# Designs tried in a protein design chat: miniprotein binders against Ferredoxin--NADP reductase. Part 6

Target 1, 346 residues: Ferredoxin--NADP reductase, of Oenococcus oeni (q04hb6)
Amino acid sequence: MDNEIFDIAIIGAGPAGLFAQFYAGLRELKTALIEATPRIGGQITALYPEKTILDVAGFLGISGRDLVNELKLQTDLVDSKTFLNSEVTNLKKIASHFEIEINHHASFLAKSVIIASGNGSFSPRKIDVPGSSEAEQSGMLTYLLPGLSEVADKDFAVVGGGNTAVDYAVELIDHDCHVSLIHRRDNFRAMESSVTKLKNSRRTNFLTPMKITGLSPKKEKLEIELQSVPDGAVKRVSVDRLIGGFGFTASSRTINQWEEFPEQFNQGFLTNEAQMTSIAGIFAIGDASIYPGKSDLIATAFGEAPTAINQAVNYFDPDRGGPQHSTSLNKKEVFKHDRIKSRYNS

## First folded at step 21 (miniprotein; from j7 with K14R K15R D54E D55S V82T)

Design jj5
Fold by OpenDDE base, fold request of step 24:
Structure jj5 (fold): chain B 346 residues (1-346), chain A 93 residues (1-93)
Amino acid sequence: as target 1 above (346 residues)
Amino acid sequence: MEVVIRVEIRKNGRRKEYYYFVDSPEELRLILELLLELLEWENPEEVEIRVRAESPELAREILERLREILRELGFRNVRIETRGNEITLRAER
């Protein structure tokens, strides 16, 4: 690989990393975007491309796939260099630079690093009850939403009490499914508006406070054995599919092997007001960043990305000055983009 | 298996580069499928693909698949340069 020194290496091609790549391009920075998977979009593309996202500013609602596509379209306005199927296996400080090792065999040099990897590799929190393995093997138990084109009038169960379960239930209801929402408590730890939407829907059945005690795959239906938490009463329900909505656990197995290991809390990196980690010149954004009062939102990551980039510039080139206002960006190029012409010429 | 695929495209006056590192035959198949999707989505006027493989035979296999992808996408004037384990494809649309 050419002795190319990047201004910034961005680790992770999720929403945070994609927006960071774009914004760094607007500042004419030499950046590498490094993604462990062969796909752009990170967790959104991998786990919930069909999920409607409501909490990103400027959108009434946007699918995960469409959001990633819009972020990719922004990168068309800048020069970009993206490394896919490239797991960062080591991060090392070399004099005034960082060496980023990928796949144990390739390396990059950068003046600064932005970690946008989320909380690591995403594995679903699995249901572990009698029959769960058989139900998973039969495809009757899943941890992701199915394709939504063929779910109308099907009976789903969703288990969980957080945003993941509630979001899955909302998405299924919006596609004319029936949903049994199973949780061990009557209270959900989810967006109140989404919970209210479910409560007002005739298609939602709340099975609370209940726990799953067993699964029995049948020929066409999954039988779910439930136990009431307060009194132990047993109930059985039959559905077409059960979706585990406990969210995902992040595995940071490879990050723990880095020579330069920033201070962590709950699998994220502790960051200051500059989005800088405990190691000078290493920043973190999105789910990879943890600080007091953080909201774990994509919208937050979009604010953090410019902050980290601007502070990275201040770190490696303090004389370059402040961020160029977006007003100085060549507006003429933006309006030449074919998709913008179609929106304004109609 | 050690395969590196570099894709360079020009789109709207900007240069976009994509690199794929491939460590298995299964990954290679997947990455070639994803490369088709990428090129279809990007819809560039010009594309350059460079492949470095562990053998000339593997490089040729990848070349034929890439030629099919470029043809499917309607690229024209496909130029191919081969140097041992390294192949370069250039095409225009």
Scores: ipSAE 0.594, ipTM 0.881, lowest interface PAE 0.5, mean pLDDT 87
Fold by OpenDDE base, fold request of step 24:
Structure jj5 (fold): chain B 346 residues (1-346), chain A 93 residues (1-93)
Amino acid sequence: as target 1 above (346 residues)
Amino acid sequence: MEVVIRVEIRKNGRRKEYYYFVDSPEELRLILELLLELLEWENPEEVEIRVRAESPELAREILERLREILRELGFRNVRIETRGNEITLRAER
């Protein structure tokens, strides 16, 4: 790893970063996509995978999950290099390059940087009850969905009342799991259609209005102690796994420790018309970018990504030029994926 | 715990590479589950997994789990190379 110089380091694997990775691949740039979490998709994957997005051009509506999936499918058209569970702990200028440190341990060199981190790193809101630490250590308590290939007929519990919990529950039932959905209220602060889907499912058990009061990891099952909110009645349930669906908190604390720290406003980086930050060679896109008149939309991020990439190329290799439009690309060489052959190689 | 997992997949003539940095046993379990999900989603023709672990014992534990994952996903011709704390698995579909 130590001697590879990337053309662009893209920080954050949300929608903006994923599209940037794809577009950079179309330009045959050597890029690293660096994501702090063990999953791609950023806030969409973490917070609202089942949320319908209505304001992305070309879609009547698309779920957050489906949008991420489509962005992932685009990356199938190009070579890609993605670093997961890789928090950027430092950004330093070294001569004409940038050194990107991850996890205080590894580093990458890049000619340019695109910050696509959204509003910062995401940490799960943890369950804090007796036995929660032991349950987390055993892997019986998690805050992300597991791999879904072997979850059929398993008993899950999901705790939470927002989109995250509801979305997790929906995904689990769609994979033939049984789900106990735990919430302190009967009413969910989630998309009503998703809640209705759960209510209509025979695989969903609503444990409402209840709170978790304790966890007891056993050899094969997690015992969950629940308390009824209205009357204090105690109930115990046993599941294979509990998923904390309280969502994530965003923090910019690690970014604030960078040696090369671009000017910020409201957790975003100030950018110019080139999507360049206050530091030459460092760009920002999506929710990580802020400028006068910006609309905080995924659609905007999709416009910003090509701009940042093209301007990054102009920064590190002004004489390269290259294809600005997909129409100038060799479609037969670039679009080898069967789904796209029919649309773009005809 | 210091574990680095590199996954290189070949799909439709393209190469995708994924790196995971693992600092705890809890993260390792999660990442192995997510790696299964990743490989299931990507559905590659070929896979190469390289693991660097802090000990040969840990490397072996990870190896066994990865072998199970590859088997579950229907990969064939699993080849294993071991060099101290580093393991390499290669498989084809």
Scores: ipSAE 0.591, ipTM 0.883, lowest interface PAE 0.5, mean pLDDT 86
Fold by ESMFold2, look of step 22:
Structure jj5 (fold): chain B 346 residues (1-346), chain A 93 residues (1-93)
Amino acid sequence: as target 1 above (346 residues)
Amino acid sequence: MEVVIRVEIRKNGRRKEYYYFVDSPEELRLILELLLELLEWENPEEVEIRVRAESPELAREILERLREILRELGFRNVRIETRGNEITLRAER
C-alpha cells in the first residue's frame, strides 16, 4: 500500500456505496471504496443478480445486475479507487485521521469514514464431508458463483434445495454450462418458475434424492461420491467444479472489534440528519444507518449518500465550497461517454 | 499466501483503480476469473495490472493467466516488467 491519505473511506460496495463513490468523484474527492466480497455490487451481484427491484426511482423495474451496471457506468465520469476482497478489520482514530485496517495486515488513512455496509457479514453454510477441505483448497469446491466469462461447456455440480442452489444452477445453464443439481429430496424450496426452467433444460441433470458422502479432487476433475437417500446405493460423478448452495448465515461482524465503534440501535448505527454517527467524522448510510422515520430502501440510501459526502466535507474541510447541481457542470468530457452521446444522437 | 493485484483502467481520460487482496490459494482462481469479468465490464482503452506475489514461481503462474486474460480481451501490445515477486503488465487497444 502507498502511504495514502484519503478524504473519505467508504465501507461497502452495494448500491449505496457505489453511488457515494460516484458522488464523491463529482466533488473531486479522493476516496477508497472498500468491499469485503470479491465482486462489485456485493451480495446482489454474487447471489441473485436477476432479482427484479421495483422501487428504485427512475426505473420501471430493474434487475440487481442492471442496477449495479448503471451505478458502475456512472463511475466512468470520475476517478475512483475500489478495494475488493477487503474486510475492514479495525478502525482507529489517529490524530485528525482514521486508520483503516484491511484483512488484519494492510492499512491506510482517511479524513472521514462512511459506513455503507449492511447490518451483518454473511458466511456460506459449508459442506462437511470427507475430502471437503481438500476440495475447497484446490478451488474445485466454492460457495459463490464463479467468474462466468469462461464457463461455457464446463461441468458443474450444485448442491442444495433452496433458492440459493436453484439460482446458481439457473445462472450456470444460462451461460451454457452443464449442471448436476444435487439435493437430498426430490422437492426444491425455491421459486417455481426457476425450478421449471431447470427441469425443461437439457443442460440440467437432477441427482435427487441423493446426498454427498465424499469429495476427491483429481488432476482436473472433482470426484463426488453420492449416496441415494432411499436405498443407500453409491454413485460417483466427475465434474469441473462443485458449488455449495445451502445459503448463508450471519457471521459475527468484525466491526464489533473496531476501536472506533459507533453507537448502535437495532444493529444499525444511530445517525443524525447529517448521517453522522456518535463518532465525529464517521457517517453511515443505507442499511448501516438508523434514525427516527428511516425507510430501509435503496431510494432512501441514494438520498443519504450525497448528504453524508457533503457533511463529511464540512467535517474535514469546512471552508470548501458547497456542492453544485450536476446540471451546472458544463464539461465537454461528460458528452463523450457513449451512453450520454446516444441520448444526444437519438 | 499474500497476493495483491492492482488493476488500473484508463478510459476517456478517467482513471479507475481496483485492488484485490488474495490471502489464500483457494480464492486465487476465483479472483482471476472475476478480474476477467471486471475488465469485460469496464471495456478499457488502457490497462495496467500490477501483482505482488509471495514467490517468483507464483508470480509467473499469475503472469501466464494475466497474459491469457488480456489476449482474450483483444489487447495486442502487452508490455511486461518483472522485478522478483512483482510483475507489471501494461496494455492498450
Scores: ipSAE 0.727, ipTM 0.927, lowest interface PAE 0.8, mean pLDDT 84
Fold by ESMFold2, fold request of step 24:
Structure jj5 (fold): chain B 346 residues (1-346), chain A 93 residues (1-93)
Amino acid sequence: as target 1 above (346 residues)
Amino acid sequence: MEVVIRVEIRKNGRRKEYYYFVDSPEELRLILELLLELLEWENPEEVEIRVRAESPELAREILERLREILRELGFRNVRIETRGNEITLRAER
């Protein structure tokens, strides 16, 4: 890092964290948004970008992808600093500041912390067959969707029978890929509309009931050895990439290893009305927070974010003035934004 | 492996900075793909990319991929500066 001290470190770049980053920017605060995955939007972007969410205020339905895009567009109005593929591996109090350790080797300081990641860290459930380690090292086996800008006409395999695998397959089909969907049974435990979309697509090849028994990375392709579940017959297919879609398991070691570890209840951090945890200067919002009457909804998190930001300011800079009405902030920059310009020109 | 990639763009008079931490060779391919995705999504007219890599051959590999990404996106006048273990690319379109 460049040894700067942030006003607020925000941990998790889901909807709650993204909105907190934007709101802090309206307060002209210096923040670091820290996300363990390599993509903005966290679990929404990775797992269910096409699902319609009905209960986000102000939207007559909105897809997960579109919600993340709207939140990202808001950050065009403020300065922002976002750390991706960056897991917070320790949180430590040093004098009046917090030291945030990233990936066991990098660190920076912040005056306060907002925890916006739900349920802690998650690890993918991995495929363990002959050749899987080599396939992963080659980059041909992954557990997250690849970058989607250069994937048209490539051959993918996706393995799994739940929502993770089916959602990956749908996303790849929507980007003009060919997808072999591999599962040990003919039926999927996933949203019926998504399964129907795959069945109606000429780009989908169902390889069921089958299981993977081996992987062999070649120079250009990954060879997958399959075995028919009913009769043991062996089949081999060749693809550009294989994506494991067995879902994720909780990785409680990451957060439970923090030196500053706030009190929890049911895997959420207990907070007061200021969204402050049992540790002064550490706040929690969204799925990370728990309190009497809490509803774990995106709508609730959007109200919690500005509360936590304003109370963090009260904590580290009590002489700073209160929040201003947004209609008077950054007005000159607001009129420069193309989306807002088009509204006034209509 | 320890690679840090910083992407700096300016939008609406504001600075947007993204940092990618790459701790293993197997994730490098994915991170570079996602960096292309990010630049398409942000659609900036000006970009600065700074790379810190542990070895010169790895730094050159990343540099060449980034030049290809910038060319594909229509950037011209790509300036490259090297300072010790860090490479900085600046481009506009």
Scores: ipSAE 0.720, ipTM 0.929, lowest interface PAE 0.9, mean pLDDT 85

Design jj5
Fold by OpenDDE base, look of step 21:
Structure jj5 (fold): chain B 346 residues (1-346), chain A 93 residues (1-93)
Amino acid sequence: as target 1 above (346 residues)
Amino acid sequence: MEVVIRVEIRKNGRRKEYYYFVDSPEELRLILELLLELLEWENPEEVEIRVRAESPELAREILERLREILRELGFRNVRIETRGNEITLRAER
């Protein structure tokens, strides 16, 4: 990477990181947003895109997906630089800067760091059956939803019994897919309204109580071998893709390998009133931050992001100062944005 | 496999940059699908995509796929520059 020094490196593109990126942009800071996954939105996008969030200020209720979309739209007002599929494998202090290593290969420098990684990196719970590795290599088995622009009338299978599998199935049927939902029980551990939506859909086939026993990638279809849990009867189904919906396991393994490792409590970093960690110049926000009396809410993370950005500026450039309030930051005609015009002209 | 994809978009006078690091063929396929979604959602006026691959052959394969994506999204005036293992695409709407 070019010998570019960022003012701030933000680690994690969840709600906290997205809002921090926007706010840093309003302050005209040279900021890198770094995300381990190939998608923005963090846990919202990965785990509960269809869940209604009721406790974010200014919304009567908003889906996880729509909240991420609103945060993305907000970033349209600023210049941005986002690194995706970029796991921070090391954080090192070099003189007055930090070196951020990505994927054990690439590195860049920043004057300050904001950790917005939530409760750490998450990895999918993998299907381990004969043919699973081959199906994953062929892309017929995935653990994230594919691009949904051209999935109409495709046959998907989703395996799992929790919110992840049910939310995946809901999103697929909302894009006119056919979904075979595979679970080892008739009862789902998911939001009842989402399960009811699937039960009322003609596009959802319930394959319960069944287990996957094997996968066979073919030229155009994935053949799934299923076994009935109660009687052991074998069934085979063919689909375009299988989505593993067992959810994600939080791992802090990569963060634990950093040369600069802030003090942790549980899965979060201890922070002070400035959102600063035990290491000067490293901040934490959202679920990555822990302090006495914290409310573990997205609404709290949105308050912490401006605090961390402002305190980061004070750390690396104490003479810069700057306005705390947005009314003094943005004289540029926000109302020229086409998507803003459409919302206020209705 | 080491592939770096840089996407620079211009929208409403703002510049957004997206970087993807790709370490496997499976990741490459996924990232190209996600890039289509990203560009569809962003709906930029202008796009520049720069690809650096480990071989000229792989760079060319990625280029053809990106050219298809840009066509599907209705981009016009696609300009391509090739320098060894590095390819740059520029398009406008």
Scores: ipSAE 0.704, ipTM 0.915, lowest interface PAE 0.4, mean pLDDT 86
Fold by ESMFold2, fold request of step 24:
Structure jj5 (fold): chain B 346 residues (1-346), chain A 93 residues (1-93)
Amino acid sequence: as target 1 above (346 residues)
Amino acid sequence: MEVVIRVEIRKNGRRKEYYYFVDSPEELRLILELLLELLEWENPEEVEIRVRAESPELAREILERLREILRELGFRNVRIETRGNEITLRAER
C-alpha cells in the first residue's frame, strides 16, 4: 500500500468525491479516494440521510442515502480504490509527486490531488459518565450507526434530543430494531415528522426526562443506569448497543497543518476556472472550492468534478488525449450490469 | 493497534478495492459490521480480503470473524494464504 503512485488522490467521499472517482475511472485513471470516517457519503450520510433533495439533475427527488447509493453503483463500471477511516494528516510535495500521509503513519504518492472535503472533518460529541470508556472499548457504545444488515429485533438505546439522535432512531426502527430513546427533556429539537414517526412506532420506547448516570458492559448486553430528572429515581435498562446521538463537531486543524496548504477564502480553497488551487497540481471541488459566482450545491459539484479531473490530467500528462463522450466508450461489460441490462431487456 | 483490512471484489469485469485503517480496538467491531454491510450491498461473486495486523494473533482473530461473515453471506471455497504478518482470505459463491 505504501509508496504506490496514483494519478489522482481525491480527499473526501461525499457526493463530489464519489462522482470524481467514477469520472476518473471513465478516463482510465488510477485514483485513491480517501475518507476520514468509516463510511462514505460525507455530510449527507452524517447529517441528513433521509432528507429528500430536489435539485440533483436527473432525479425526480432523491434521498441523501439513495443519492450516495446511486453514486456507489456508478463505480461498478470502473476500477476503484477507496480508503476508509483514513484521515489525511499531511500533504507535501516530493519531486514531481505529492505524498499523502494517512493517520500519521501510512503514506502513498499521487501525481495530483483533488480536495473534495468541505467544512472540515467531523468528530462525534461523546458521552462522559462512569463506565463510558469501557462501554466504548467493548463496542457496545458507539457514535455512528452500526452495520444494518443483521440488526432486526436487536435492542438499541439512542441518547440525545436533536436531529442526530432522532435520525438514528428512525433508521433503526426502519430496520426492525427496538429503540429506547433517552433524553433529559420530554421535547426534542428535531424534525417534527420524524419525532411523530417514533411516537407512532411500537418499536420505540421513550425514556424521558432521564439522564444516563452509568454504563456497565456485561457479557452480551450493556446495562444503562438512568436517573429521572424530576425526582432522581434510578432505573436500569439492558440493551445490545448504545449509540450517542449528540451530533458532530467540525475538525479542521489537521488540514491547516498540511505542508502543502492552498490559499483559502471563507473556509474554502480559492480556485480558478480549472478548479486549480493556489498550488499547482492541487484542485478543489464541491464545498471545498470557492470562486466568484460559486453556488454550494451538489449539482455544481457534479460539474466541477469532470473539470478538475481533466485539468489534473493536463497538469501531469499534457500529451494525453482529451475526454471522450461516454457514449463512445467501447465497454461491452457496461451493458451486462443488472441495472442497465434490465432497462434494455424491457 | 494498527490494522489494515483490504477488501478486493470483482464486479461487472471491474476491480473495486476498499481499505479500512483500524487504529484502536474500540472501533474494530463497528468496522467489521460495516464491512459486512459493504459486502451485502456489493453482493460480489468473488472476494479477496487481506489483513495486516501488528501481531499474528490479532490477524487470526480478525480473519476468523471475517470467515464467519463470509459463511453467513453464503461464500464457499474459502482459501487462506499467509505471507509474514499479512493473511489473505479468498472466497467465492
Scores: ipSAE 0.678, ipTM 0.910, lowest interface PAE 1.1, mean pLDDT 85
Fold by ESMFold2, look of step 21:
Formats: C-alpha cells, structure tokens, sequence
Structure jj5 (fold): chain B 346 residues (1-346), chain A 93 residues (1-93)
C-alpha cells in the first residue's frame, strides 16, 4: 500500500464521492475512495437512511438509503478501490504527487485529490454516566448502527430524542429487532412519520420520560439503570446492545492539520469553475466546495463530480483527451449488469 | 491494535476492492458485522479476503469468524492460506 500511486484520491464516500468514483471508472482512471467511517454513503447511510430526498434529478422522491444503493449499483460497471474506516490524517505535496496519510501510519501517492467530505472528522455525542466507559469497551454500547444481517429478534435500546435516535430505532424494527427507545421527554424532535411508525410498531417499547443513570455490562447482556424524570423512580432493563443516538459533532478536525490545506470560506473550500481549490491539483465537490452561486444540493454535487474528474485529468495528464460521452462505450459492457440487462431486454 | 482487512470481490465481470483499517478492539466487532452486510449486498461470485493482524492468535480468531461468514453466505469451497499473522481466504459459489 505505501508505494501505491493513484490518479485521483477521492476523500469522502457520500453521494458526491461515490458518483466521482463511478465517473472516474468510466474514464478508466485508477482511484482510491477514502472514507473515515466504516460504511460508504457517508452521513446519509450512518444517520439518515430513511430520509426522503425530493430534489435529486430523475427520482420522484428517494430515501437516503435507496440513493446510496443506486450509486453502489453504478460502481458495479467499473473496477473500484475503497478504503473504509480510513481517516486522511495528512496531505503532503511530494514532487508532482500528493502523499495521503491514513490513520497516522499508512500512506499512498496520488497525482491529484478530490475533497468530497464537507467537514473533517466527526465524533458522536457520547453517553457519560457511571459504567459507560466499561459498556463501550465491552462493545455493548455503540454510537452507530450495527451490521444488520444478524440482528433479528435481538433486544436493542436506543437513547435520544432527535432524528438520529428515531432513525436508528426505525431501521432496527425494520430488521425485526425489539427496540426500547429511551428519552428524557415524551416528545421527540424527529420526523413525524418516523415517530408514528415507532408508536404503531409492537416491536417498540417507549421508555419516556426517563434518563439513563448507569450502565452495567453483564456476561451476556447490558443492564441499563433508568430514572423517571418526573418522580425519580428507578427502573432497570436488560438489552443486548445500547446505541447512543445524540448525533454527531465536529471533533478535533484533522483536515485543518494537513500540510496541504486549501483556502476556506464558510466551512467550504473555495473553488473555481474547474472545481479546483487554492492548491493546484486539489479539487473539491459537494459539501466540501463553495463558490459564488453554489447551491448546497446533491443534484449540484452530481454535476460537480464529472467536472472535477475531467479537470483533474487535465491537470495531471493534459494530453489524455477530453471527456467520454457515456453512450460511446461498448454496448456489451453497459448491458452486463444484471439490473441493466433486465431493463434493456424486457 | 492494527488489523487491515482487504476484501476483493468479483461480480458481473468487475473487480471491487474494499479495505478496512481496524485500530481498536471496539471497532473489530462492528467491522466484521459490516463486512457480512457488504458481502450480502454485493452478492459476489468470487471473494478473496486478506487479513493482516497483530498476532497469529488474533489472525486465527478473525479467520474463524470469516469462515463462518462465508459459509453462511453459501460459499462451500473456502480455501485458506496462512503465513504467520497474515491469512488469505478465497471462495467461490
């Protein structure tokens, strides 16, 4: 890995980064897609998988989960390399290349860089009660959704009153889990349809108004000590896992510690019409970029991605030639995908 | 803890590679769960998983979890190569 040379390193695997990876593949470029979290799809997959997005061109409404799934399907048409749970901890210019440092110890080279992540590193807002450190060390307290393949009939608790907690609970009941939803208030600050779905599910147990006062990991279960907010009455419940749903905040931002750190405005990197930042060979798209007239939409990011890819090629290989028209590709390659094959032949 | 897991899959004539960096024990359980989720989503015809772990003991532990994952997904001809603290699993279905 330490001597790998890529044409483009794409930082962030949200919708913009995923589409950039796909488009670069159509251009037969060698890319590394680098994502700090252990899942692709960025914040949408981790936090808001069921949020309906109305303004993605070509879709009459699409959930965040379904949008990421469609983008994943596009990458089936190309070869790809994706680095997960991989934080870019430094970016250096070395001769005509960039050295990208991952997790303070691994590195590789790229001829150009596309920043597709709107912020630096994020950390969850953590539960801080007696026993919370031990519960986290045991793996029974987490802050992200688990892998959903083997969770049916498991007992989960989710704590929080906003969209993060409610979205976690909805995803878990959709995978046949039992969910105790814990909140200090009877009212949730979340999408009404999601709260209604939870209220109508026999798999949801509302533990409100209550707060967590202690955690005790046992051999097979996590014991949660709860206290009723109005009267202080103590209750204890036992679950397989507790998920903290208080959302995320900007942590110590490793991106602003990069040796090559482009000029910012309003938390976005200033870009020109080529999507190039103040540093030649470094581009920004999606939530990472800002320029006069920018609209902060996924639709806008999908236009920015091919611009950034083609301008990166112009930067490191100006003799390669202009962008391909997708309909000029070999028709057999386009129709090898099972989903495309079905649509074309039906 | 430093564990690197490389997953190489083939589907529809294409090769997709995923790398997971695991820097803590807390992350390992989640990452193995997400690896199962990934393989279910990708539904590959061929998979190669390479694990570099801190020790041969940890590598063997991860190997047993990965063998179980592959068998649950319907892979029956899992081939295993072990070299100290590095293991490679190859499977087809």
Amino acid sequence: as target 1 above (346 residues)
Amino acid sequence: MEVVIRVEIRKNGRRKEYYYFVDSPEELRLILELLLELLEWENPEEVEIRVRAESPELAREILERLREILRELGFRNVRIETRGNEITLRAER
Scores: ipSAE 0.727, ipTM 0.927, lowest interface PAE 0.8, mean pLDDT 84
Fold by OpenDDE base, fold request of step 24:
Structure jj5 (fold): chain B 346 residues (1-346), chain A 93 residues (1-93)
Amino acid sequence: as target 1 above (346 residues)
Amino acid sequence: MEVVIRVEIRKNGRRKEYYYFVDSPEELRLILELLLELLEWENPEEVEIRVRAESPELAREILERLREILRELGFRNVRIETRGNEITLRAER
């Protein structure tokens, strides 16, 4: 990689990081967006793509997927550089810059860093369907394997198509459980040998290609409503427990190994009024930021992103003029985007 | 396995770059599927894809898959440059 020095390295391509990338682009900053997963959108894309978000300003309601899509569309207005499947394994101060090391033995140099990685919580990808909250509260829906000492001869369902779901299903059948494996496709994105083991097991029932449409906790069993993806046919299955096997968001486990490790409170970084951490030139936004009186909202992260970017500029280039208001942007250039033309010229 | 895929998209006079790092064959399959989704979503007028692989054989395998993806998406005038373990594809829509 060319010895390119970025103005800002943004860690995490969730809503906060995506908006930070856009706003930094509006300021003509040279930025790198670094994402641990091969996907843009962070926890929203991973966990809640179909969830209606009600607490984002300007929307009566917007799906998690649609919000991420709108944030991606904003980035069409600026130059952008995004590194995917790139887990930050180390952060080091080198003279007046930061070196950001990733898991592929690549490194980036930046004048400042914005941490937008979320709360680093090992948050499971949750099922969000009617009755999912009640099923989770009753313990009939879980995202981790239960204690295996008392699972023999129980009926489980596992939902997912990756290694996590397949591994859970394998572990359950190895403990004499019956497993209904639910996936929206016939093909699994998992270790072929593990999938073959499940296919050869009399204890595995494949419910593919199907999606969960509802959950109904009963006294002793969980009723799962399923819909066939191709034809919409409805099926109901009763199990002792459902396990969500969609995997987990990348935990900030690697953040704890950084040479430059900002002060933390709980799972976030302590920040001041400038969104700066305990380390000068390292900022945090969204769920990665903690300060007294903070509201843990996506809307708050959208306010924090411009603050962090503007303060980052003040840190590495104090003589650079203040941010231009969006009203000062050349409307003729902004409205060249076809989707903007369609929304505002109607 | 070490594979790096760089995707450069030009859209509305802006330059978007996406980098994918790949450590396994399983991950490569996933990333190629995600790249299809990315290109479908972005719907660029022009695309440049650069691949660096550990071997010329692996680079060729990836090239053929990328050529299929570009064809499926309706890209035209696919130009291919090969230099050892590095391949560059350019296409227009």
Scores: ipSAE 0.616, ipTM 0.889, lowest interface PAE 0.5, mean pLDDT 86

